# Ledger of designs, part 14: VHH binders against Geranylgeranyl transferase type-1 subunit beta (CDC43)

Target 1, 376 residues: Geranylgeranyl transferase type-1 subunit beta (CDC43), of Saccharomyces cerevisiae (p18898)
Amino acid sequence: MCQATNGPSRVVTKKHRKFFERHLQLLPSSHQGHDVNRMAIIFYSISGLSIFDVNVSAKYGDHLGWMRKHYIKTVLDDTENTVISGFVGSLVMNIPHATTINLPNTLFALLSMIMLRDYEYFETILDKRSLARFVSKCQRPDRGSFVSCLDYKTNCGSSVDSDDLRFCYIAVAILYICGCRSKEDFDEYIDTEKLLGYIMSQQCYNGAFGAHNEPHSGYTSCALSTLALLSSLEKLSDKFKEDTITWLLHRQVSSHGCMKFESELNASYDQSDDGGFQGRENKFADTCYAFWCLNSLHLLTKDWKMLCQTELVTNYLLDRTQKTLTGGFSKNDEEDADLYHSCLGSAALALIEGKFNGELCIPQEIFNDFSKRCCF

## First folded at step 1 (VHH)

Design d08 (framework vhh_h_nbbcii10_fgla)
Fold by ESMFold2-Fast, scan of step 1:
Structure d08 (fold): chain B 376 residues (1-376), chain A 126 residues (1-126)
Amino acid sequence: as target 1 above (376 residues)
Amino acid sequence: QVQLVESGGGLVQPGGSLRLSCAASGFTFSSYSSYALGWFRQAPGQGLEAVAAISGSGGSTYYADSVKGRFTISRDNSKNTLYLQMNSLRAEDTAVYYCAARKYLWGTSPSEYDYWGQGTLVTVSS
């Protein structure tokens, strides 16, 4: 039985705050060289706390010092002695260098610093041009796609990295944070036309985005967020937008009229998945896909809350994947809470409430403050 | 050639029930290339607003906050007919109710719909 409205008492806010705080308290470690994903942990934890109305800048500003130490600025051994910069996520090397700078760690650091309101750093210390040049070097010249880091021999995009829509999103998000807004701004650092060509080539025939014509909601969210940051969503055809909306709506598992799910070819319905979103066809619901699918719908249509069953996904998150004893959110009702799903499940709920900016994956109020301050 | 015809409207007392029907002609409902269907209403002195909608392949439905738990949308593809079951009716439900169809996906904006019925009046009064 479900009521038309959700009560705030259903969210175990105090337990969620403690869950995210525990992850930050465990970060100071005496074990050197084992902090490979530390920037990701900080990002997800600070984001989760910010979603639950913790004043993270007042309480966790001490983490800014540690994050700033991961900023590297270096000169490449190339014809122009190009100055690049970015963030490393690991101290496994005693002296970090160009090949240890990584796009995901750079984005996590920048977004964390934005959430902690480290605007003095953004205005006075951060060398945005050298950071943008690092992004430039990660672009593949023939395809327009991006890789996560530089090759140690060529000081160009790493040949061993996969180039996909995730890195396209990260690259454009970093450039946006550095102040790129117009096509001319982006063109200073990257081949924007080739990037757009690559993104459009990843469109699937029946809607959504994915590799080898296989639709996936995570890739779809990355592609749409990238196009939004490039002010290029209007380059998508109306048919593709409608096909993609239709595909995304069919990712919601529902007992209310999901006749195909109960067909003779799929004789059983998993009650534990009711209301949740799957990442692709014929898969189980997962907390993180609620965020990726809802963000995608939000970017495609202003009426997105009316198009999907927001009450059912809210019930899925609060009744099935929310952990009332430990705090946090799990992938599904059988697993324990983890930081990634806790952050994205919280973000999905915040997005439904109009309190989250999915394009940069930060709270809406923080995005609004950032937009006022970091204009040039 | 395409036509949608509403029926089932009328006068009903508060707390009562009505079932609206919308018969389609000139095109066929289908689970593979079906039309998304919706109900819109226009109350006296108000604009046109979405009430309920249903996807072409089934599964996805929408209800305005004011009607959730009281109204149920359904479709019968074999009869080429859309239904709206209205329970626990209130004075504020008084409106002309319109059936609408579009080729691929339902939405809440009237401008997104290609085909419209002529409307049927529902009056909720003592």
Scores: ipSAE 0.000, ipTM 0.195, lowest interface PAE 15.6, mean pLDDT 81

Design d09 (framework vhh_8fcz_2)
Fold by ESMFold2-Fast, scan of step 1:
Structure d09 (fold): chain B 376 residues (1-376), chain A 121 residues (1-121)
Amino acid sequence: as target 1 above (376 residues)
Amino acid sequence: QVQLVESGGGLVQPGGSLRLSCAASGFTFSSYAMNWVRQPPGKGLEWVSGISGSGGSTTYADSVEGRFTIIRDNDKKMVYLQMTSLKTEDTAVYYCARTYGKLLYSGFDYEGQGTQVTVSS
């Protein structure tokens, strides 16, 4: 069942635009710790504005100068004098003999530049090979997984960072943005077979992906997006795909069943969660898991809109977590709107409308325009 | 709400020792790597040390290697920096900083208000 479209939109578009605009206007002016998340703030704000049809390249092109300054190119202290590059969160943070370049800031900067249509810089100044070498160095040689940054002593993935499916996604997304498409392209920079082995090892017995056989929708979305970018979704067994679809559909919290006995059998049921998605079993619904679950379903089956309760999740987002006075979306009905949930809630609605590319986490129009600029 | 509260700073003579503490709240502490970063007077932020979520891995800036030790107590939600053989160049505001935060988000995503360390005769 699709949601009925009668009268004015239930989406408070103008207030959502103002919400995202405020985050760009109120960015901290100090360098200190605020710079380390500034790239993420720019990404989520620009993405949210783009979802609501703001011409961000015309209005917010001034942020390109700041982002360009965060592009660092450095020579590693190794036998080959390897040149790497990427984006840092802070220009004032100096880590002796360690690069402040990290995978999340690099991906957020690249996606923001794409959304702001900074194609001249992207195509002529950005050194894609040195970006790809940085990604290469972040791969764990034993497991094939990725960490966010390098250790200065080994010039390999930092032992301080956890390795997980999030960093696998970020690494592959960066390489994809740099021009990698075929297995041969990826194999130039990473051990693609070892990465695939790691991803497959994170499959859970009853479907989905997660650590230690604990399914999680966020890790599932990262794994499936990674496999999609590697053109490797077909390597998943039919049974695992069907089990994962079933698991994802059961992440949607349902109000169907009015008896105390039936409610006691659904440990995740809360009336305020009705229609929303949980990240894992026996947890409350959260706005961001609407995106992670719907993206995962979208990647697994063309029929995903017929299989899930699209009207219920739309009602959850618009009636429970949309903030009609301030704009934005909250995590749940008890919290205030924040940038992360506002972006991903908006992305979930855009994905339902066929207007969002979940694999790169950008609007579909922007992805289409980026794809036209792909050169051999 | 994520909160990081540093303490233990003060005035100390060269060659002295201090233990800095950071009390964390509002998040699953054991799921995050923790760091100490510092800002000397009139300079930018300098990373000092990091510790993995489990405490199984530690790393240090060359300037403090062998002199500083980073420790965590996940049950108490505390991270500590044991500082020995302090030098005048260690004078800085010291910040406790969290890495990770949210899906597709990492780096130092939250820091406390800082604690002042002054090394002077």
Scores: ipSAE 0.000, ipTM 0.214, lowest interface PAE 13.0, mean pLDDT 80

Design d10 (framework vhh_7mjh_2)
Fold by ESMFold2-Fast, scan of step 1:
Structure d10 (fold): chain B 376 residues (1-376), chain A 120 residues (1-120)
Amino acid sequence: as target 1 above (376 residues)
Amino acid sequence: EVQLVESGGGLVQPGGSLRLSCAASGFTFSSYAMSWVRQAPGKGLEWIGRIYTSGSTSYNPSLKSLVTISRDNSKNTLYLQMNSLRAEDTATYYCAKYRGFLTSYGMDVWGQGTTVTVSS
């Protein structure tokens, strides 16, 4: 993030690069490990480095070999001998008659490979149709929602997983990466109407999305990103969109302007939260909710930067949760930087600068390059 | 860049009717809920009502029977129809865009206002 033409940057770019690099450089090259979180660590680290203009394809291409080994293509024991594929978290967990292929590891791997520009693999090795068939099998036929993996006995979505807006997002994002754009493309693999019905059923009375009529910014971002990728945001009622915008704007903790004089001067607010976003009512601000809320606002209205206090959230991130000594971003002012909050805090700042694609959670330049290729 | 310009105010007799207009520019009008607010001389702001992008409306319960809000997205224009006007309806009327603030009228970006005088 460079502000050279507009003034000095308060972002400690060099420290942030070192923070993300440490997570990649300390990962063992051994593929015999049981660490199922390694794919997520690679994704968040590569994404953070890409946001700070590191040429990750030149510097971290060695991680492609490890990720490629985690691509599994298998035949299901069903009536049609269905061929599926996807990414596993650990090679040691790949046992006969069971698959550890799951939606989160598959999305993390695909997005990481896109950021690393592994186009030869996507064009020659990755089987789009078998990958999309795996996503298809994860859809609940009754509700249209998705679960993360398959049950080895039924070869259908695992009954131990909850259906969740997060998995709806991941499933649609994978299909989008595989080239699905029109309703007809998606309908080849999933029941798009049932999925839309499920998403709409997760709308809360006063706006936003969440389970049991409890609005949450994380679920709201997943639902809106899913609808955006399905080109279906227009199916939301205007009232719901407006209520959701109003709800999201109320997630920002603000101590400034006429609003403070008229209502907040008598409030006992936490100064450390000033400018940050909460995930739901009556909670503290958190770095990750800046991303989820701003992404949601961006998807709902073209004027989102005029409606929210972007200077205040920028100050919250840079002055309260940015760690100038170690690099990275923490959840709040009191905690140490961690990979998840470092990535999403960086992403929130990049989104404000118009340099981040929130729907796929990757830098805008990477998305633009990816979008020129019809095979992705 | 964002601008709201109210018009249509003036002198009206008690029991009369008047339609106010608000011309919007500098933002995507069709994407926002719009509201009307008034301020009587020496008094605070009073919220009149809101119209959603769908055309559905919500009114101040004390004013619901007296006013109708409508919009024309093709003209970027908001309207306030007022019927059965009373002396107490004398006020400056403002067009406003909702921003989601923590106030009773929750508004940012107000126009300059148009004055309505109900003369007995």
Scores: ipSAE 0.000, ipTM 0.126, lowest interface PAE 21.6, mean pLDDT 80

Design d11 (framework vhh_8cml_1)
Fold by ESMFold2-Fast, scan of step 1:
Structure d11 (fold): chain B 376 residues (1-376), chain A 124 residues (1-124)
Amino acid sequence: as target 1 above (376 residues)
Amino acid sequence: EVQLVESGGGLVQPGGSLRLSCAASGFTFSSYAMGWFRQAPGQEREFVALISGSGGSTDYSDSAKGRFTISRDNAKNTVYLQMNSLKPEDTGVYFCAATRYKFLSSTPAEYDYWGQGTQVTVSS
């Protein structure tokens, strides 16, 4: 962060800190119906505060108690009596044999604990092997993809649940947090080759990743982050990497065509979108797609800042979606700030500064410290 | 009952070398990662180097890389810091610390046990 001797920043840091702090302060008590999304609210708020150099472990450590009580460990009614664990978003007290453990709440809780430095709990209380077994059970044996939770009747992934690149990312991120680094580590819990086969099958013909050959920057970021955590980005062909870089660069909206790679201006171009990124072709710019696209470019090429217009996306974020009165970032210049876009807009700016780890969606210093802890 | 006792500090000329030792007792030494931290007058305690319980993994601050080497002898319950090419900026009280975390940590708050420190002064 800028010290007192530096000139004024265009970033309204104090307002952004207050914005994220308000979300933590207005959380309802644990017995109220708000709890389903509370883990995500804690994660985005703590992440945003950490980006703006708030000492979150000193100031917000009291949220650890609430998060810890949402860790559950249970025995599945299967032939092997498999012990699993993970985090729930809501406590289900009166439904026997049901489990509400899911991949998103588990990842949000683990990343929040890492940012809050709850390492004693992380190393002594969390049963990482049972947590990894939960992730293992979420893998589809036929295609290698992941679902978010288990069907309590069959104790395996429900055939009606969605499986896509988002859950592949979450599953691999959880295993990475549990200590998996090498292919041999991941192979202890999942079929890594089938997962890689699934990810490669989600490549689109002209670059990027997406469902049904429809490229999307969100799915692209999930796929590339997953491959990065698996140390497998080199398995992508040079042609696919080049095509994906070109596709991502064309997601930046520009009225002047001043990008290195020229593209026809969108017929639906909106002046308010200038410099922002769209998630897919013929759509409006959105603050979150700045993060997903820049993270993807960062993972594919060391020259990404030279190839894209980082000044224009910075101006889009600071002048159009940053809310100088309330703090936070909105989806676009017409909407109010919300927690999701505030976190990802802040993350995009931090990524441009080299201060953010996009693969785990946490500040780079926290990632570096955490990574050293897995080298015992 | 837990004790960490540092030794080997002293006065040395710029460009000189010192070897610090930390003798540990009262816990299962090989189960703990060991770190060296330093504190200059008027400054916060800062990370210098760390070593895993087995000795298989080490890490260093940017200022220590290439000049300092951390090692341990689990049979003697001792961790060492070999300091070469010493600079006036290396002056401070050097602390030995132990942590039971499985992971290596550069954060002082994550260490369970601390020694009293040994003074290192680099001056002509």
Scores: ipSAE 0.000, ipTM 0.109, lowest interface PAE 20.3, mean pLDDT 81

Design d12 (framework vhh_7ubx_2)
Fold by ESMFold2-Fast, scan of step 1:
Structure d12 (fold): chain B 376 residues (1-376), chain A 120 residues (1-120)
Amino acid sequence: as target 1 above (376 residues)
Amino acid sequence: QVQLVESGGGLVQPGGSLRLSCAASGFTFSSYAMTWVRQAPGKGPEWIATISSGGSTMRDDSTKGRFTISRDNAKNTLYLQMTSLKPEDTALYYCARGYFTKLSYSFDYRGPGTQVTVSS
């Protein structure tokens, strides 16, 4: 967006920076129970700081050493001596198993290192092929979907693990970071046609994506981001794209315009939700759905800012969920700020400003630098 | 000050056609999505179509291609081309700045409307 910077800002930037910094300050002294979320904490905190123009590489580069310790490379007990690698959430036991490597922790670690500009690690230490082979093993052979980790007995994706569009996104994002760009690149590691078939099977009849024909903005964002990274958005039919845009625009809660429309057409309107986005029908607005819905719209149409009320969602985020005393953003106007909503609320505002890459969920400038290097 | 002024309505016979216009002033027309809405006697308001600044359109399925929304950014004018008009299309038609949907109405300004009556 080409907005002038000479005007006063309603964003409490200094307070938001302190909010994200507090989460990084507490990380080294965290209890054992916090280990499973440490990579997510680093990712959301570094992303939030980067959105607010903190030089995270200079200030928090010391976290690279801690993150690098979570990189595990191991040989599977199979006839081919398959070498895999990835990131674990905990280092408590010296038992490096394939089952302790996890897709979410791997993606959070890789994105954090990209934001911290640890490119020497990606060129020298990270074994991209073994990392891609781990992702390959997580693909279900029957449906093409992905699970988060491997079963130690079968060296395959666990049959009891949940598979859904979230893990499809994480798997493809990891492969993209490893250097996959063309269909041929992805086909080296995964069954891309089968994955596409799975994603298409998760289309809902009246638009959007979701499990069991229940449209959901989070699943929609994951599906569309996956297709974008696979350069396959154009495989969606025009009707499905139009239906999905319409569904997403209906997720914005608004009282603007004629009062008769509010009373007669929007029985679910709640004034505290004005301008915000809901994740699905008949639910309240939530800060994170602003990001998921706006990212989805951005991926579907070049005119997305003109089709939705970006000023209304900006007002919802800044006036309702922004916490001016503590910094950060809450889920809604009644809850306290938390790291997840603070990051995604900030990301939604950055996306409106053209400063955020929704496909990898990192600041646009960081994505541009990463893309120019081609070092992954 | 934002102003929207509709024109082109009137009495038309069933099966006829009309082209409605909406003249916009007081804002950068090319930067906003624009919507057509109608309200028939004894009915609630009904969304017809929205057009983005770039020309992407969304229409209500009930019009089934009989109505087409378009814009001319050089003239700051929004259009609604109506064909195969039916008696049930009789309504006050008004344009609005922004997007309107069944579950979310996010337009901030609307015109006074232009009356369309479909009868002999």
Scores: ipSAE 0.000, ipTM 0.313, lowest interface PAE 10.3, mean pLDDT 82

Design e01 (framework vhh_8fcz_2)
Fold by ESMFold2-Fast, scan of step 1:
Parts: C-alpha cells; structure tokens; sequence
Structure e01 (fold): chain B 376 residues (1-376), chain A 121 residues (1-121)
C-alpha cells in the first residue's frame, strides 16, 4: 500500500465544514461560566476548518477578541516577584491569589491564534517570556516532567496534579511557539536534560512509550513530538525506533495478512474495526488513534506510508466513522460525531496527504506560514 | 511480479555449516519482513526464522535458535540464512518467504522455488 485515496465523492467536505462551523457559531451562546473546554472547542473547530481549506483568518477574526480576554498576566507572590502569563478556560474563576492558568488552555489558545494569523498581537502584545516562565514553574524539579497548573499557595507545580508525557508535550510545544529552538533556548526556562531523562525512562521494553512499561499510542505520539520539537529524535537508539515502528504497525486492526492472527487473538476484536488503529493491545479501534499512531510513524521513518496500510485506515475513517449526513467523525461506528474525533480523524487523513504538521497538531500550511514569520 | 530465488543448499556432515541466499525482485524489498521456512521430507512447512524490514529485529524457531542467523542486505535485495552446527533433523527444502508486512510474523504471502539442504553422515 503506497497511495492515499481521498476525493470529494468519498470525503463529504461541505458537511464537515458545516459541522465545524456549527460549533464555532454556537460557542458564545453555549458557553456556561464553568465550561473549561472552550479553548479546546475553538482549537479543534478552527483546525478542522483549516484542514478543509476554509480561510479561518478571514471568517473568524472576531474570535480573536474573545480569546484575548482569556490571556492573564500576573505577578507571583514569590521571592523574585516573578511575572507569569497564560490562558484561562473561564473568565469567571477569579479567586484572589489563585492561578487559573493551565498548560492545555494556553497551548490551545496559542495554536488557535496562529491559525487565525493574529501575528501582530502574538509578536507585540503577548509576553512570550512570561508565558515561558509559567511553563518553567510547571516543571517538576525531581523528575523533570510537567503538571498542568500551579498550586496557588506555593506558586509551584501542583503536587496533587498528575504528570505524564502529555504535559511534557504541551510544555515543550508552548516553549517552541514562544521561540525556543536550540537546547540553550529551552535551558533558559526548563531543565532540558532532566526532561529528556524522564522521557527516555518512559520507553517500554518492546518499543513505544508508556507508564509502568505499558505502551500506549497517545503517550508515544506525545513523547515523539516532544523529542522532535527538542531536535532530539536522534537520541533514540535504532533498536528502539525499529521496535516502536513494529509496535505501532501492530496497532492497525486488520483481517488481512499477519494482522488477522493478532485480531483473532484480541478479546475486544470487532469486524467493524478493520483498518482502524487501537491505542494499545487488545482494544477496539478508535478514530483518534489513527492520528496518534500515524503521527508517531511519520516521526520515526520517512517510509511510514509504505509500511502501514494507509488505504485501509482511510477506508475505516471514511466508511465507518465519517458521518455523511451530519458531517464530522465519530469515535467508532456506533457513536455520533464529536468535535475531538472529527478534528483528529480529519488530521489523520491530512497527514496521509502530507498536509498536516503532527508535531504542533496544526495544518502544514499554517505551520509553514508560522515558521516563515520566525525566520526558522 | 514477486520473485524469490534461493541458493546455497547442498550436502553437509552433521556439525557442518551452510549459508543460504535469497535474491528478491518484483517488490520494494526494504519495506517487508523476510522469512525462512523449511519442509522436511514427507512433512508440512515449518517456519525457521524471520527478519524485520530494516534488519533491526530477528526471531527464530526454538529448534534453530543459537545455531542459525538471519541477515539481510537491503541494497543488494538479499536475505541470508547462516546455518551452523547442522543436525540430521535440519534436512529439508528451505524456502525464502516474503512477509505480508514490514514487521515480524510467521505469516507470509509468497515463497520461492526452494533449495535442498541434506545433513547426513
């Protein structure tokens, strides 16, 4: 399998555009004060529209004003009077001396602003150094991993918050967006060697990344994207890269060839999963794992399209999880379309076509435009 | 059209060595796992060894582990089986087999014409 097949007759582009546009049109009226996912809704919707060739900058510039209101810049009550900034999910969470800034909302907001081409604000008004200092505060000093937010009493990474490869990715992506490229750039804000040590410690015996030697495609994509942004993929051994490629290729559920025997041994196997990707062994296929697995393969080998069955995953996405009546993509054949799976399913198809940048999870054209602005 | 051409078989004494070669054509060799399988006289096919697309991973049947080594040269489109400490029970026609995928599996979709290995005193 060495070709991608996507056309207007198979992809219901007009319905997908309407699906994503509907989410943006309803956002101001549907956002309750306690809905902390608003930045994610904007990100997934704008990303989906950009994948389907909508000029989001021209159509949705009005959303820039709303997003800018979520930018918070504060001075921490610490020894050095540290100035931090970032984005909050809700404007009504104003607890005195509390920081509602978190890594996911900050990344979603920054990527959305990049996709909307708000470069004047991004380059002039946004305080990149204070954003980077917020990321710095989220790094755990003992293991080098990251947590999503600060404890408002100690102004350090929350001790009750979970840390894992997802927050490592988000932290490095924010720093990259703020202009970090070399090890020296990253070292200004974080302990890069300690972070690399943490990531390498999450390698599994038979390839891939995950906690407690339990490989998972989501963690693998986060780890590989983080290493790519740190220009450190070459630090992975050839054996680990080969093992990881092998593990990822085994994630594709198929009744064809050698994967048929694996599928027959999978306690959760369903014929409707054929061609899709699972996140880990003995699980059902899920639209989002098509993206996480294909992004991981793309980062590990230039020949990834020849090694996996891109036609089968394309057919899984278009025939089983694409919703031709409503637009959008569902998690699996039995569920309704949702924004997360619609965005990542579209991203997986775009990645196969060479039109998506998996490291920052944005369309390739948008990444190229952003990179050109930074003289990168 | 997939073509696999084995060579290097012959008669050897127990404890001897042979190197089998397989020349591949008609497909993108470097994208597929390659296998060696054998058929002893009057028996069915028995999987012997496999090598992943890059050569980074290998696996062996218990009966040959420690005695056989599978190697590939992607530039030359060759796969080899280095056999040492040969036993009479290694007597078989040996077939080079194209894997269905890039990763290791005992499943294969094409096999060559075969090369005879006879181990006898």
Amino acid sequence: as target 1 above (376 residues)
Amino acid sequence: QVQLVESGGGLVQPGGSLRLSCAASGFTFSYYAMNWVRQPPGKGLEWVSGISWSGGSTTYADSVEGRFTIIRDNDKKMVYLQMTSLKTEDTAVYYCAKGYRSYLSTYFDYEGQGTQVTVSS
Scores: ipSAE 0.000, ipTM 0.374, lowest interface PAE 10.5, mean pLDDT 83

Design e02 (framework vhh_7mjh_2)
Fold by ESMFold2-Fast, scan of step 1:
Structure e02 (fold): chain B 376 residues (1-376), chain A 120 residues (1-120)
Amino acid sequence: as target 1 above (376 residues)
Amino acid sequence: EVQLVESGGGLVQPGGSLRLSCAASGFTFSSYWMSWVRQAPGKGLEWIGRIYYGGSTSYNPSLKSLVTISRDNSKNTLYLQMNSLRAEDTATYYCARGYSKWTYDSFDYWGQGTTVTVSS
């Protein structure tokens, strides 16, 4: 951040802590009928609290009991009797031989357990190999992309389900958490070469990643984080990396840039968006795109803080989307604070300070502790 | 105390057959996945196959035509039948218990191993 170490902070830390705490405290009463979102709410709330230096393992370890109950291990009705496991969002659906295990709930649960330091469960009870086999079953054999869940009749990813770079990221992040580090580790569970081929096919002509040559910062962050976890960022050409850096820098909305940043690619400039990042060309700035764009820049170049206007994005977050009365961050200055933007806005500020691991979307200190303890 | 004791190893000629046994005690054998794993001298562990408590089996695809796993829950005994043995099948063979009745690749107890040597 742009503040002196010993000076008063513009960040309303105490109110942000109370904002995230309220979401955890209301879970037993307000979300009883909509448990499908509860895993995400726990993840964003615990992450936000951890960013603001709350000892979440000491204070919120009681949420581990609920998460552990949503861990399912089952034997598939296939020729190999494959044992899979993962996390479900809801236990209410009872279809014979069906499973509601899905990639997003599994990643949110694993990251939350890591932040809550549930290492005993993670190392002794959680079956990492059956988690990895669930991920394996979600891979499309022909194109190498991933779907979120399995078809109950085929015990494979449904051909009609959406597959995109978001699910590629989630799949690889789960495998990384399960201990995969080398290409040989990943190859045990997935076709890594086909996955890389799919990711490379999503490169846009003038830089960035997206579907049908339509670059998008969210997909770019997912693709780059996936490649980072696969130790494969070096497989990107220098030309593509340079073009992607340039594209990302032009996503920052600025009235004060040099002629390099005053371009027709920022045709959607609005004074209320000054300093913020847009997710794609000709759109308004959004708090979450500050995180996705800064994470992408961080993964592509060590010099990202010098190339990006970090003071302007800090001012956008703190002066326009930070809510000083309620705590939290909103999407833009017109909307109220919500949990998603509060977490990612806080993460963007933490990333600027060098305190956040963007590849796994957790605080850097927690990532460092996890990396020393957990192996496969 | 949980114990797994393998037996039936020894010298066998190429093309021959051999049946290994694993005697289990100290736990409810019929409630657990059981696996066979082997280790050739100077090599890593190679998973052979597993059997669930009801008798359904799953095998390493590279070994599926060579081996059959079975169990006798009344005798608390696991078996590995091997046919058409080759020199590369020379290894120490281990019986292993899954962490729970549903887990086959996370093991909490291993036997001491029994050595099979395939040589003419």
Scores: ipSAE 0.000, ipTM 0.097, lowest interface PAE 23.5, mean pLDDT 81

